# Ledger of designs, part 28: VH-VL binders against Small ribosomal subunit protein uS7c (rps7)

Target 1, 178 residues: Small ribosomal subunit protein uS7c (rps7), of Euglena longa (Euglenophycean alga) (Astasia longa) (p14760)
Amino acid sequence: MSTRKLQKRKILPNDSIYNSLLVSQTINKILSKGKKNIARYIFYKSMQNIEKIKNENPLDIFKKAVDNATPSIELRTQKRKKGQISKISIKTKLERRNKIALKFIINSAKKRSEKNIIQKLQGEILDAYNNTGAAVQKKEEIEKSKSPVNNNKKFISKNKKSKNKKQKKRLKRKKNIY
Below, E stands for the ipSAE of ESMFold2; O stands for the ipSAE of OpenDDE; V2 stands for 0.75 times the mean of E and O plus 0.25 times the DockQ between their complexes.

## First folded at step 16 (VH-VL; framework fv_benmelstobart)

Design g6 (from e3 with heavy chain Y99F; at its last look DockQ between E and O 0.24; V2 from the best seeds 0.00; counts 0 for: pae E 7.2 > 2)
Fold by ESMFold2, look of step 16:
Structure g6 (fold): chain C 178 residues (1-178), chain A 120 residues (1-120), chain B 107 residues (1-107)
Amino acid sequence: as target 1 above (178 residues)
Amino acid sequence: QITLKESGPTLVKPTQTLTLTCTVSGFSLSSYYVHWIRQPPGKALEWLGVIYYSGRTDYNAAFMSRLTITKDNSKNQVVLTMNNMDPVDTATYYCARDFYDFRGYGMDVWGQGTLVTVSS
Amino acid sequence: DIQMTQSPSSLSASVGDRVTITCKASQDISNYVAWYQQKPGKAPKLLIYAASSLQSGVPDRFSGSGYGTDFTFTISSLQPEDIATYFCQQYDNFPYTFGQGTKLEIK
């Protein structure tokens, strides 16, 4: 058996304060140059400040913020036969879409005008919690960037494809309600 | 003690709308996803959809046109609504908790289930 | 959708036997597999998650293995209370999908 394959099964541990995989993943995405202790401080202090502001469990606030910033689809570049490139909408894994949301929140926070990164991050999280702010705006832009889900080669079976197209339109309608 | 309980009608006529309520206890709907799953008699389980912390949903595409999942956190209730029922929709319907926190561990606590029969 | 093909569909074994059930995914799902036990008239009970991790309170005679597309569930020494239907499930991507089940019976 391959040692590399066994290492691929290693599970990222939960964070020590909230016992949460989501928090561990978030801290990993904040870090620059591998300064994990600084990333932990930034995130935990932001969460503590959020708790003081909202008087609610800050992990619940963060979970809702991430959920609000998670796009329902992902646009992907695909290479077609004869080297042509197009974009399609695809329904990727929830885990992958959640990672996109984390990037949106962290990158949007860095662009905010607050005094320091802790206040920037807490502000972006609170905005996303309220279903507003730049991270949610980026999510909405992805969901509005419609592209053909099926290319010309998938229309040979018209009965099947027209049925799938109808179902895709209804899915988009329901997701836009929330 | 963590529990989920499905309640609602056990007999529905074709074309009618099914409404099932999942009442939860021992955990917060703000912190866990809730799934709806069904099992036709003698057949495999079918995932119907999930409601997230925020109240956003994802649905199985096969049911999306007639399926709605909502919740009320203050009442500890998750509600499944399924339009235009057909005899093929006869199944035991379950709600289940997912302790997903980014990477997930699957559905760790299930309700007892409720059998819904669709016949005229 | 990711198809989960489970085999065998039915299995008859004696108390004390080693029982093995397999599940094959139609695409690479890493280790995002769970195994459930479902007794007649009851809801499924989670036994194994992440292909090989034992759920709390589950006896250690239950185990799982696999990565990618091929997964195995094992009962090391069958007990009378293990009569049930066993299902694999992938949770790599929505919709969640389940194997057809294996009915385990005592000879």
Scores: ipSAE 0.052, ipTM 0.612, lowest interface PAE 7.2, mean pLDDT 81
Fold by OpenDDE, look of step 16:
Structure g6 (fold): chain C 178 residues (1-178), chain A 120 residues (1-120), chain B 107 residues (1-107)
Amino acid sequence: as target 1 above (178 residues)
Amino acid sequence: QITLKESGPTLVKPTQTLTLTCTVSGFSLSSYYVHWIRQPPGKALEWLGVIYYSGRTDYNAAFMSRLTITKDNSKNQVVLTMNNMDPVDTATYYCARDFYDFRGYGMDVWGQGTLVTVSS
Amino acid sequence: DIQMTQSPSSLSASVGDRVTITCKASQDISNYVAWYQQKPGKAPKLLIYAASSLQSGVPDRFSGSGYGTDFTFTISSLQPEDIATYFCQQYDNFPYTFGQGTKLEIK
């Protein structure tokens, strides 16, 4: 029985410029096709531009922007017995909610009309800082959803059972190949 | 030096409103979360709420109806307001900084706390 | 809310002894656990964060371990200055919750 060493979740190091975990997470979200240097360049140039525009600490601006785009709840899709898909609101940890916010900011930035990705990103961050823009709107849409808040306890237990069933099915399939 | 200091009345009458101020030094409120925690005499710590970079807040549901946390970044102050105080609310009240984003998560610097007694 | 069950509630040990305190979470909270030291009449002091990371300036005789639901705080060699109440805390989700505390005394 291969004791799958619980891969210690590699702690993402802080970025080298701002000493920020949030910045590191953002750079990773911008990352495409393994080009980390390009992702860094995009983010840091956006921050430099923001600093010039606002004449304030760009990290503080970015942090506030992320806060403004962070939803208070997460919507999860639950499959009901009759094939009906329902959305359930769950209270999730702040880290998870912030990751959702970063996703909103980055995806919204990509949809903007500015000429290059740096300008798009800085624009979306500034809008979010001002509690406006598409990322904040997405947050608001989630929060307005009247989905019943199901207590986290029942959802975790079902997912564990589902993972265990999938693992058992995988183990049974491996036993039948030999 | 990084410091937090709680200030306000140490005696409150039942049904009155408590207002405490946390004055911070050595860091910016725009860069850190600030939590409020209380501890009844001889009892465990109880988390009350947090204020974020943007001024958004999360509260313990047990206090949500009567607790408000605000801040003024320019004054380096966080204010806790709790309505309808009761003798059961007698406790030492703390404000604490969270190093969220810089080194992970945790309350690394606390104020000395202020004892608030609710009595007729 | 996430419950943190801390044990024991009180402990007496001799100088130089190894001291162990445990905390059990009501659900899986990964490594989102902190340990605090509180001396009488003083504010809590952060010792350990992320279940096993030592806070800056804290002596290396203090350590933490655990992942998921079961967490352990250890003092490798108890010193006289370590007389205090110790608390575990979860920060996986709001509201943050604390253990009931362990009062540590020296024999």
Scores: ipSAE 0.869, ipTM 0.927, lowest interface PAE 0.5, mean pLDDT 90
ESMFold2 (binder alone), look of step 16: mean pLDDT 91; pTM 0.935

## First folded at step 17 (VH-VL; framework fv_benmelstobart)

Design k1 (from g3 with heavy chain V50Y; at its last look DockQ between E and O 0.33; V2 from the best seeds 0.00; counts 0 for: pae E 5.3 > 2)
Fold by ESMFold2, look of step 17:
Formats: C-alpha cells, structure tokens, sequence
Structure k1 (fold): chain C 178 residues (1-178), chain A 120 residues (1-120), chain B 107 residues (1-107)
C-alpha cells in the first residue's frame, strides 16, 4: 500500500545554461501546452543567434530587453455600472513586473513576420534591448495611462517621463543610423 | 574584489544641491541594480531609489521631487543628485548593489558610506 | 508604504544563547525579506535574503524563516563577534522599507 504525502510548493529552478531564474520563467511562458523541450530549444537558439549578432553576453542583452519592456504600473480591468469595462492603474510588485514584460515580449514576438519562432523571438528581444519594438510600445502605452491620485502617481509619472525621453533619444539614434 | 565607494562633499549648506558619486569595481553596471540608501544619525535606514540595468530609475516618493540618479557604465559610476538640501538630510549615504534576476537577492554589497552634514 | 515592525528593540544575551528577532510586515510580502547586520560606523552586511536563504560566506548559525507577514531571524549560538544591530528589510514593493533595528549586546 502507498502512503499519501502533502503536496509541496513547486520551486522553479534556475535554467541549466545561464543559471537564471528569469530564463526559466521565460522558457515556461513560451509554450503553454507542456512542450518544454521545444520551448528550451527556441529560447536557447534565439540567445545563441543574439550572441552572434551582438558579440556580447546574451543574458545581459536579455535582462536589458526585459527591463525595457517592464512597466512600473499595471492596468487592471474592472467592471462599472451598465457593464462598462474600464482600466485602472496599480503599482506592480517586482516579481509581477518581469512576468508582464515576458508576456509582452513573447506575445509580440509571435505576431512578427520572420520565418520561424526563433527568428521572431530574437528579433523582438533585440528590438526591446534597443528600447524599440512592439513589447516596449505596449509598456509605454500602459505607462502613459492616467493613474489614481496618490503616491503611485508621483512614482509613475517620474518613471514615465524619464522613459519617454530616453525612447525619443533612442529613436533619433536609430533613424540616423538607418 | 567587488567594491562600491561613495565620494563627494561632506559638508553642504541648506538649499544647496548634493552630488555624490558611487564608483564600482569588480562587477558590471549592466548586470546589477544600484541603490542609494541613507541613515540619519541614530536612526533607521531610508531607501532613496535605484537605477536599473537600462538607466531606468525608481525613486522613493518622499524624495522624488528632489532626487535624480544617473549612471555611466563606461566610467563605472552611479551619481546621486539631491537638490534643496536641509539639515534634516544630514545622514550617512550609501550605495549598494542588487543582483536582480526576477525577484532580487537583497543588497549584497554596500559601499563604506559617506557622512553628509547639512549645516549653515 | 509597507511597515516593518521589528521586535525587540534591544536584546541582551549570553554567549551560546539562542537569539530570535521577529519582524512583522503590514501586508503580505511573500518571502521578499532580507536581514542585515550593522556594526557601529559600518555599512550593513546582508545575512539572509528571500526570508531563509543564507548569503554566501555567512556562518550557518544565522538563519531565517517566515512567509507572508511574520518573519523570524535566529542566531543558534551567540558568539562574541555577533554584537551588532540587526535589521529586517522588505523588497516586495516600493519604497523598500526597513525595520527599526534590534541592538544586540552580550552580557
């Protein structure tokens, strides 16, 4: 006869290549149907390609890409009278910030026109690293949303202003290069 | 050896702007967040803000109107600028690094700190 | 702001004693708590992160536990070099906030 054991919390280990919890979280989000070996291949191949293109540590590139796509606030849906749907801004926890950014990067990559998912993902990561692309645009749209009157508004407006200035500068640089 | 060192003036007059430089060694500013924290004499630590890998910043709302944090990766420097100093701002100012990989690991290495006195 | 209420404010114990310090958060902060040691005139030193993870190079007589709002820091056998002030700190949300500290002295 078997004995029942209490279910333990699952602790997500760091990935085996970069020893990074962020990488483990990213791999888990690429595919939702339990195709983990495929998700690992997609991510690691994208990172290898990024390293070849930039000749830099690809984990540092990825961390900066995620940071650029990370909003300081989150819009939450709430229902109002007559079934109206509206958005409110809320302060995001640090852990949730990265999860939002990963969602933006992965979903934006899937919508790209490149040949395969590996090229789509690497392209989106490189764009986000350069503070451009659809994931960063989605982050900027959220940060432009009006926030409630409180301490979160002061914090968000400072970060929103700083990011918008940097985005405009980076867009000018890319325009001049291209 | 991983080090952070705060440098700048130790005496500032009321209303003046404080500029402190944190010079880092043994790690890359592209891989760590850098925080600024202060400790008034005999009081608890107060978090001021930090700067991301990407030059993005987050500030404590209590200080954000007077506070700017910038960095220069090529010089290994993070700069704190705090305007309109007041005697209540007298404190030891620290910079500290934070390895942020998803949720952070705490501030694992701190500078020695620099005492800034605000007095006429 | 998340309040970190630390108890006791001061503590006197003998070498070899088990010492416990508690920290209560004003809201659920999961395991996003760190513990620091600060000796007079020195910067804080990180001992524990993520509530229970021992920082590299820290002796294993130091430990931490807790999840949610209630956190405990323990020195299993107090040593003379452990005289310091100890702080908890939350890093779940901005602004980061610290407990007021526990001054530990040896009798």
Amino acid sequence: as target 1 above (178 residues)
Amino acid sequence: QITLKESGPTLVKPTQTLTLTCTVSGFSLSSYYVHWIRQPPGKALEWLGYIYYSDRTDYNAAFMSRLTITKDNSKNQVVLTMNNMDPVDTATYYCARDYYDFRGYGMDVWGQGTLVTVSS
Amino acid sequence: DIQMTQSPSSLSASVGDRVTITCKASQDISNYVAWYQQKPGKAPKLLIYAASSLQSGVPDRFSGSGYGTDFTFTISSLQPEDIATYFCQQYDNFPYTFGQGTKLEIK
Scores: ipSAE 0.204, ipTM 0.656, lowest interface PAE 5.3, mean pLDDT 81
Fold by OpenDDE, look of step 17:
Structure k1 (fold): chain C 178 residues (1-178), chain A 120 residues (1-120), chain B 107 residues (1-107)
Amino acid sequence: as target 1 above (178 residues)
Amino acid sequence: QITLKESGPTLVKPTQTLTLTCTVSGFSLSSYYVHWIRQPPGKALEWLGYIYYSDRTDYNAAFMSRLTITKDNSKNQVVLTMNNMDPVDTATYYCARDYYDFRGYGMDVWGQGTLVTVSS
Amino acid sequence: DIQMTQSPSSLSASVGDRVTITCKASQDISNYVAWYQQKPGKAPKLLIYAASSLQSGVPDRFSGSGYGTDFTFTISSLQPEDIATYFCQQYDNFPYTFGQGTKLEIK
């Protein structure tokens, strides 16, 4: 049985300019076709523009934007028996939720009407900073779809009960053989 | 110098509302999360909640119904309000900053704490 | 909520001794663990973050290790000024949770 060496998750280093993991993660999300330098350029230029516009620390602005776009829950698709797809609300780690936020920001930026990707990204970040824009809307949509948290406890309990019932049945069958 | 300082009443009557203010200096609230933590005498630390770079908050579920955290970046203040205080809520209350950058780095600077006694 | 089980609850050691405190998380929290020192009547002081990173200004006799569920805090050579209660904390997810604490005394 090949002990799959748990690949040590490569810790993404902080970016060199802002010394930020968030920035590094963002650049990776912007990354297309392995062109990391272009992704860096896009992000840093956007941040520079934001700094000029707001006359504030662009990292703080970006952090706030990400916060505003960060959903409180994650929606996961659960495939039920008979092909029914249900969405379940799961409370996930903040890091995961931030990743979702970044996805929202980057994807929303790409859909904007500005002429170039730098302006698009800049625009979306600023909108998110102001608690507006498509990224924030997506967050709100997720949060509105909150299925009552109570349903997940029932599902886990049913699966545990089913496993316990199967184990009890197996144990009963073994006892009847002796 | 980076400092946080808790201020407010040190004595609260049962059922009353506690209001504490954390005044920060040497850093911007826009750059740090601020947490509220309490410690009953001789007991472990208990996390109450925090406020984001934004005005978003998360609370310990145990206190969610009673706890509100707000901030004013311009005043460098974070405010904790806790309703319906009980003697069991007697504790030293701390505010602490946390530099969150996609991951936490721990709470690196704490206020000195303020002992709040709930008594009739 | 993530539970942090800290052990031992109290420890007595001599100056110069190696001191080890452990913390076990109820689930995998990667390296999102901090260790704090709290002296009597004082606020906690951050010593270690990210399970093994030494906070700036903290003496190198303090160290941390671990990943996943099991974490260790170590003082390589106990000093008189190290008398305090030590706490582990997870910051993998909210709510943040602390260990019960370890009261360290010098013999």
Scores: ipSAE 0.657, ipTM 0.835, lowest interface PAE 0.9, mean pLDDT 89
ESMFold2 (binder alone), look of step 17: mean pLDDT 90; pTM 0.929

Design k2 (from g3 with light chain D28S; at its last look DockQ between E and O 0.25; V2 from the best seeds 0.67)
Fold by ESMFold2, look of step 17:
Structure k2 (fold): chain C 178 residues (1-178), chain A 120 residues (1-120), chain B 107 residues (1-107)
Amino acid sequence: as target 1 above (178 residues)
Amino acid sequence: QITLKESGPTLVKPTQTLTLTCTVSGFSLSSYYVHWIRQPPGKALEWLGVIYYSDRTDYNAAFMSRLTITKDNSKNQVVLTMNNMDPVDTATYYCARDYYDFRGYGMDVWGQGTLVTVSS
Amino acid sequence: DIQMTQSPSSLSASVGDRVTITCKASQSISNYVAWYQQKPGKAPKLLIYAASSLQSGVPDRFSGSGYGTDFTFTISSLQPEDIATYFCQQYDNFPYTFGQGTKLEIK
């Protein structure tokens, strides 16, 4: 998908280095109001450091990190008719899921113990790339609250594979007796 | 030349497991999602599922109990496995790529498709 | 799941005619709509993405418009090679879903 001279319906232009909407969206979330040049420096330096560590395309690393931190549902507060408050899970659209993942990564990075924000961000991205770290943990906490009817196959498939492995192991033991 | 090619059996008996392999060339599986879609003869397209940049997947709920999608980036292969095939599963099966960067941009390249017939 | 309702189911037109096909989503999908052309025995070909963006290498007689729930696809001047089935697809959320298609024939 290459850009044309004029991109219709595009609210935020792609970043200038990676030509990526994901990167532009990330930079916008790193620092609030008026500090976009500082946010760009933080993000691009983190990506440069990641490239040196992994010797791989850092955009590919970041995309996988975001995938691992992306939840499929969101918890929303719902008021009932009597004014009572409860939480429900909703299946949220793909753009919203990506925004939540970016918030998880950035907020988790800020809470890390590394010396500066660049090292904090690169550390969180690398942890999420490895399917670990606080951002991924937040995603897992949200997905554990899903109702069974709203669960995707990932949870059901893991349970079925676990049961099948258990049955296969028992059958193998009986054959050893025979 | 960017290509995707579906390969596997064209005739499957009811209750058997279908395995189809999508072999990609000219692009990286680390830079695109790959989807599986099928089209029963004379009918609309049905989305089956997607595999992400990671091994994470998302499946159509109608198929998720019997559907598995895996990939091997080093072999440039995405594999569809579908258990307990039935004659209603007779369709042309496609794989297609989706540039996903905060959002999708349409499935810009499809495989040629392979017709899978499920019959006694 | 998001349903995509496409009309008409079939259409006959003459070479040079303006052809319009519509697609309605069961909920707002912003501009996350693609349009495909499928000729008999072949895989779908992407023509339009983001409701109105022309895919590279696609002739400019093809266009699209819409936002929210109502989308249109237009061929400004029908050519003989445009005989195909056309369908819309939403990509706002998984599962991706498709319109039922419009079979376009030349009189």
Scores: ipSAE 0.730, ipTM 0.871, lowest interface PAE 0.8, mean pLDDT 85
Fold by OpenDDE, look of step 17:
Structure k2 (fold): chain C 178 residues (1-178), chain A 120 residues (1-120), chain B 107 residues (1-107)
Amino acid sequence: as target 1 above (178 residues)
Amino acid sequence: QITLKESGPTLVKPTQTLTLTCTVSGFSLSSYYVHWIRQPPGKALEWLGVIYYSDRTDYNAAFMSRLTITKDNSKNQVVLTMNNMDPVDTATYYCARDYYDFRGYGMDVWGQGTLVTVSS
Amino acid sequence: DIQMTQSPSSLSASVGDRVTITCKASQSISNYVAWYQQKPGKAPKLLIYAASSLQSGVPDRFSGSGYGTDFTFTISSLQPEDIATYFCQQYDNFPYTFGQGTKLEIK
């Protein structure tokens, strides 16, 4: 029985410039093909440009942008019996929702028409800051699709039941060997 | 010096609306979440709600129907409005800041609190 | 909602004693736990965040530990000025929730 060593979740350190975990997470989302320095460059240059444009703390601007793009719920696809796919709305922790927001911002930025990725990212962040742009639209789409928040109480019970059933089956198998 | 200060009526009649203002100094509301917490006399702390960097808010579901939090960054003020006050709502009300950066760091600075008594 | 069960509700100890308070979460909340000190008639003061990080300006006799569901707050050597009620809080998810508090007195 391979004791899968609980991989200590590597704590992502704050970025060195803004001392921000958000920034570190964002850089990781920008990261393509392992080129972390390029991702850093893209993000920091975008932030510098934003600072020049707004004459405000770019981190505050970015935080607000992320906040504006953060959905209040998460949509999860649930496979029902007989191949039917249903979307369920789940209230998740803010950190998870922020990750979704970052995904929206980065993906939306990539689809923008500006000439380079720095301008694209800058543009999307500023739009999000103003509660506009494709990232915010995606958020709004999710929020409009609100299916009744099935209280997560049932999901925890099924996983516990499944684990208990597996444990009971394992215990029954051990009793039959002996 | 970083400060938060709650202000508003200290006496409210039942069914009336409570309006409290949290005035902050020494930091920007654009950089911090602001929470409202209350504590009935001799009881535990109860989280009421939060206002984000934006005007977005989250509320304790127990109060969602009658609680509103707003802010004015330019005035450095966060406002709590709570409708249909009841004697059970008698408590010290606090505002507190929270530096949220993809994770919370706890509420590091609190106002002194204001005791609100709901009595006929 | 995540429940924070704090124990004990009250504690009496002598100056210099080691004091330990525990908090149990109803579900795993990683390290998203804060500990507060509240003196009579005063607002809570943040002592520990992220379960084990000491807040700036807080004496090192205060410490916290834990991950997941079980958390511990410790005063290594109780001082007279430490008379207060202590609260744990989770900030993993909204609504934030507090423990019931532990009233600490000096014998």
Scores: ipSAE 0.891, ipTM 0.943, lowest interface PAE 0.5, mean pLDDT 91
ESMFold2 (binder alone), look of step 17: mean pLDDT 92; pTM 0.941

Design k3 (from g3 with heavy chain V34I; at its last look DockQ between E and O 0.38; V2 from the best seeds 0.70)
Fold by ESMFold2, look of step 17:
Structure k3 (fold): chain C 178 residues (1-178), chain A 120 residues (1-120), chain B 107 residues (1-107)
Amino acid sequence: as target 1 above (178 residues)
Amino acid sequence: QITLKESGPTLVKPTQTLTLTCTVSGFSLSSYYIHWIRQPPGKALEWLGVIYYSDRTDYNAAFMSRLTITKDNSKNQVVLTMNNMDPVDTATYYCARDYYDFRGYGMDVWGQGTLVTVSS
Amino acid sequence: DIQMTQSPSSLSASVGDRVTITCKASQDISNYVAWYQQKPGKAPKLLIYAASSLQSGVPDRFSGSGYGTDFTFTISSLQPEDIATYFCQQYDNFPYTFGQGTKLEIK
């Protein structure tokens, strides 16, 4: 076992079964109303069922499922100069990306047709692990909203210009801090 | 014993493609992200990119047009490919693991590094 | 990209001295800062993560502090084996970025 897996977290402790902050964050999001014991039961039973189906470490399966549902960008509302509202894609900080992925998985699970919430969550996690299902579809939709690369030369030129702009913005921000 | 080891050619000619393999032992690629970082002689470290628990990647924009990271969990290997090498790419190349569990916790184990020289 | 500005670029100190190195981030990165030691000819070694958490197996003379944009790394009593270059690194977002390093020499 990794030495880091034994360390406690300051704000939200790791879960007691997998010693994982990701699991704790997931349980905390399953039920928003003070039903923490029920949320734990739902999650751990889903993981037990996944282990039986896949014969693999269910935490590893869940981590891959979360990766597949994690977007690299998000859409934010921004007011345009003509007073109209538009959406613009932005690069999302790593912590925020993970929160979005958990939201996609849990919300998509709740909309599934299985008989109970344990089977719904189990099914969504397995679909996301296989890079399919509603959570992954939602991630793919948000990523299609960014400016696509039309060809290799455009991509290379655009990337070079974006890097130069980013460097100039960095210097401007540092100057303003002073 | 937890180890990462970079292997591949140490001399590459300009315009050629560099391929480096990071072989890991003592931990699972299913439980850690693997990053590639380089250090030009006497210079600061530069992050090149990362491969997730899946085959998804993120790359430093400065290198993304010529950089590919892949992995094979069954072989415990992560492969860096960098096209169109130039003498300015001369550096020691490292792979490093990151226990990513909702967030990173610093890169706690690094490979020994391999110096790649790009010259005629 | 998040810029990490490290100061000083080099230091000379005597055994037993208290050594302080600083890093400033170009934006708020909470406590997502790591500090590394790199001895000559070796790979970096993680000393501190989360700005102030000591990595397992690292002597407690090493410490870190800070939140937001300003971060400090301290060696409370310099030892001869601490000759190395020290780097800060942010992991709040990709690309991960590093300070330029502080070369620590012992007089």
Scores: ipSAE 0.727, ipTM 0.858, lowest interface PAE 0.8, mean pLDDT 84
Fold by OpenDDE, look of step 17:
Structure k3 (fold): chain C 178 residues (1-178), chain A 120 residues (1-120), chain B 107 residues (1-107)
Amino acid sequence: as target 1 above (178 residues)
Amino acid sequence: QITLKESGPTLVKPTQTLTLTCTVSGFSLSSYYIHWIRQPPGKALEWLGVIYYSDRTDYNAAFMSRLTITKDNSKNQVVLTMNNMDPVDTATYYCARDYYDFRGYGMDVWGQGTLVTVSS
Amino acid sequence: DIQMTQSPSSLSASVGDRVTITCKASQDISNYVAWYQQKPGKAPKLLIYAASSLQSGVPDRFSGSGYGTDFTFTISSLQPEDIATYFCQQYDNFPYTFGQGTKLEIK
């Protein structure tokens, strides 16, 4: 039995410019085809532009943007018996939810109409900062889908009741044979 | 100098609403989470809630129905509102800052705290 | 909610002694633990964050260790000014939760 050495999760270091883990995580999300320098350039240039536009600390702006795009819950797909797929709302750690937010921001940025990726990212960050844009909309969509969590408690109780009823019927049938 | 200071009534009657203000100095509210914590006399610390960089908040579920946290960045103030106060809510109330950067770093600066007594 | 079970509740030691306090989390919280010192009538003071990182300005006689569920706070050489109540805290998830505290006294 190969004792898979628990790979010590390499702790991602803070970025060198802003000394931020958030920034490092973002750069990694931007990363395409292993071109880390390009990803850094894209992010830092976007931040520089944001700083010029807002005349504020771009990291604070970005943090707020991420915050605005962070969903309060995570939707997980649960495969039910008979091939039915249900979505379950789970409250996850803030860090996890932030990762989701970053995904929303980056993916939304890529879909924007601006000419280059720097402008796209800049645009999406600023929109998110203002609690607008596609990333924030995605967050809102997730939060609106909260509806089904209450119904699963009823289903588990019914299945337990049905199993107990079947077991009771089986036990009654065994008692009638002797 | 980095400071947080809690201000508000020190005496509240049962069923009344407590309003506390945390005034910060030496840093921007846009860069820090602000937590509210309370400590009953001689007891452990209890986390009440947090306000994020935005106006988003998370609350301890035990207080969610009674607790509201808001902030005004321009005034450097965070406000805690707690409804339907009970003598059991007698405690020293603290606000504290937390530098959150995709992970927490602990609450590095606290206010001095304000003792709130709930009594008829 | 994540429970933080702190031990012992009280401790008496002599100046120069090594003091150890433990905190156990109800679930794996990685290294998202902070340790605070609270002197009588004062607000808590952050000593350790990320389970083992010393807060700026804190004496090096204070240290922390642990990962996952078991955490330890240590004072290598107890000083008279260290009389206080110490608390562990998890910040892995909301709600943040604290240990019960350890009251440290000097014999």
Scores: ipSAE 0.886, ipTM 0.939, lowest interface PAE 0.5, mean pLDDT 91
ESMFold2 (binder alone), look of step 17: mean pLDDT 92; pTM 0.941

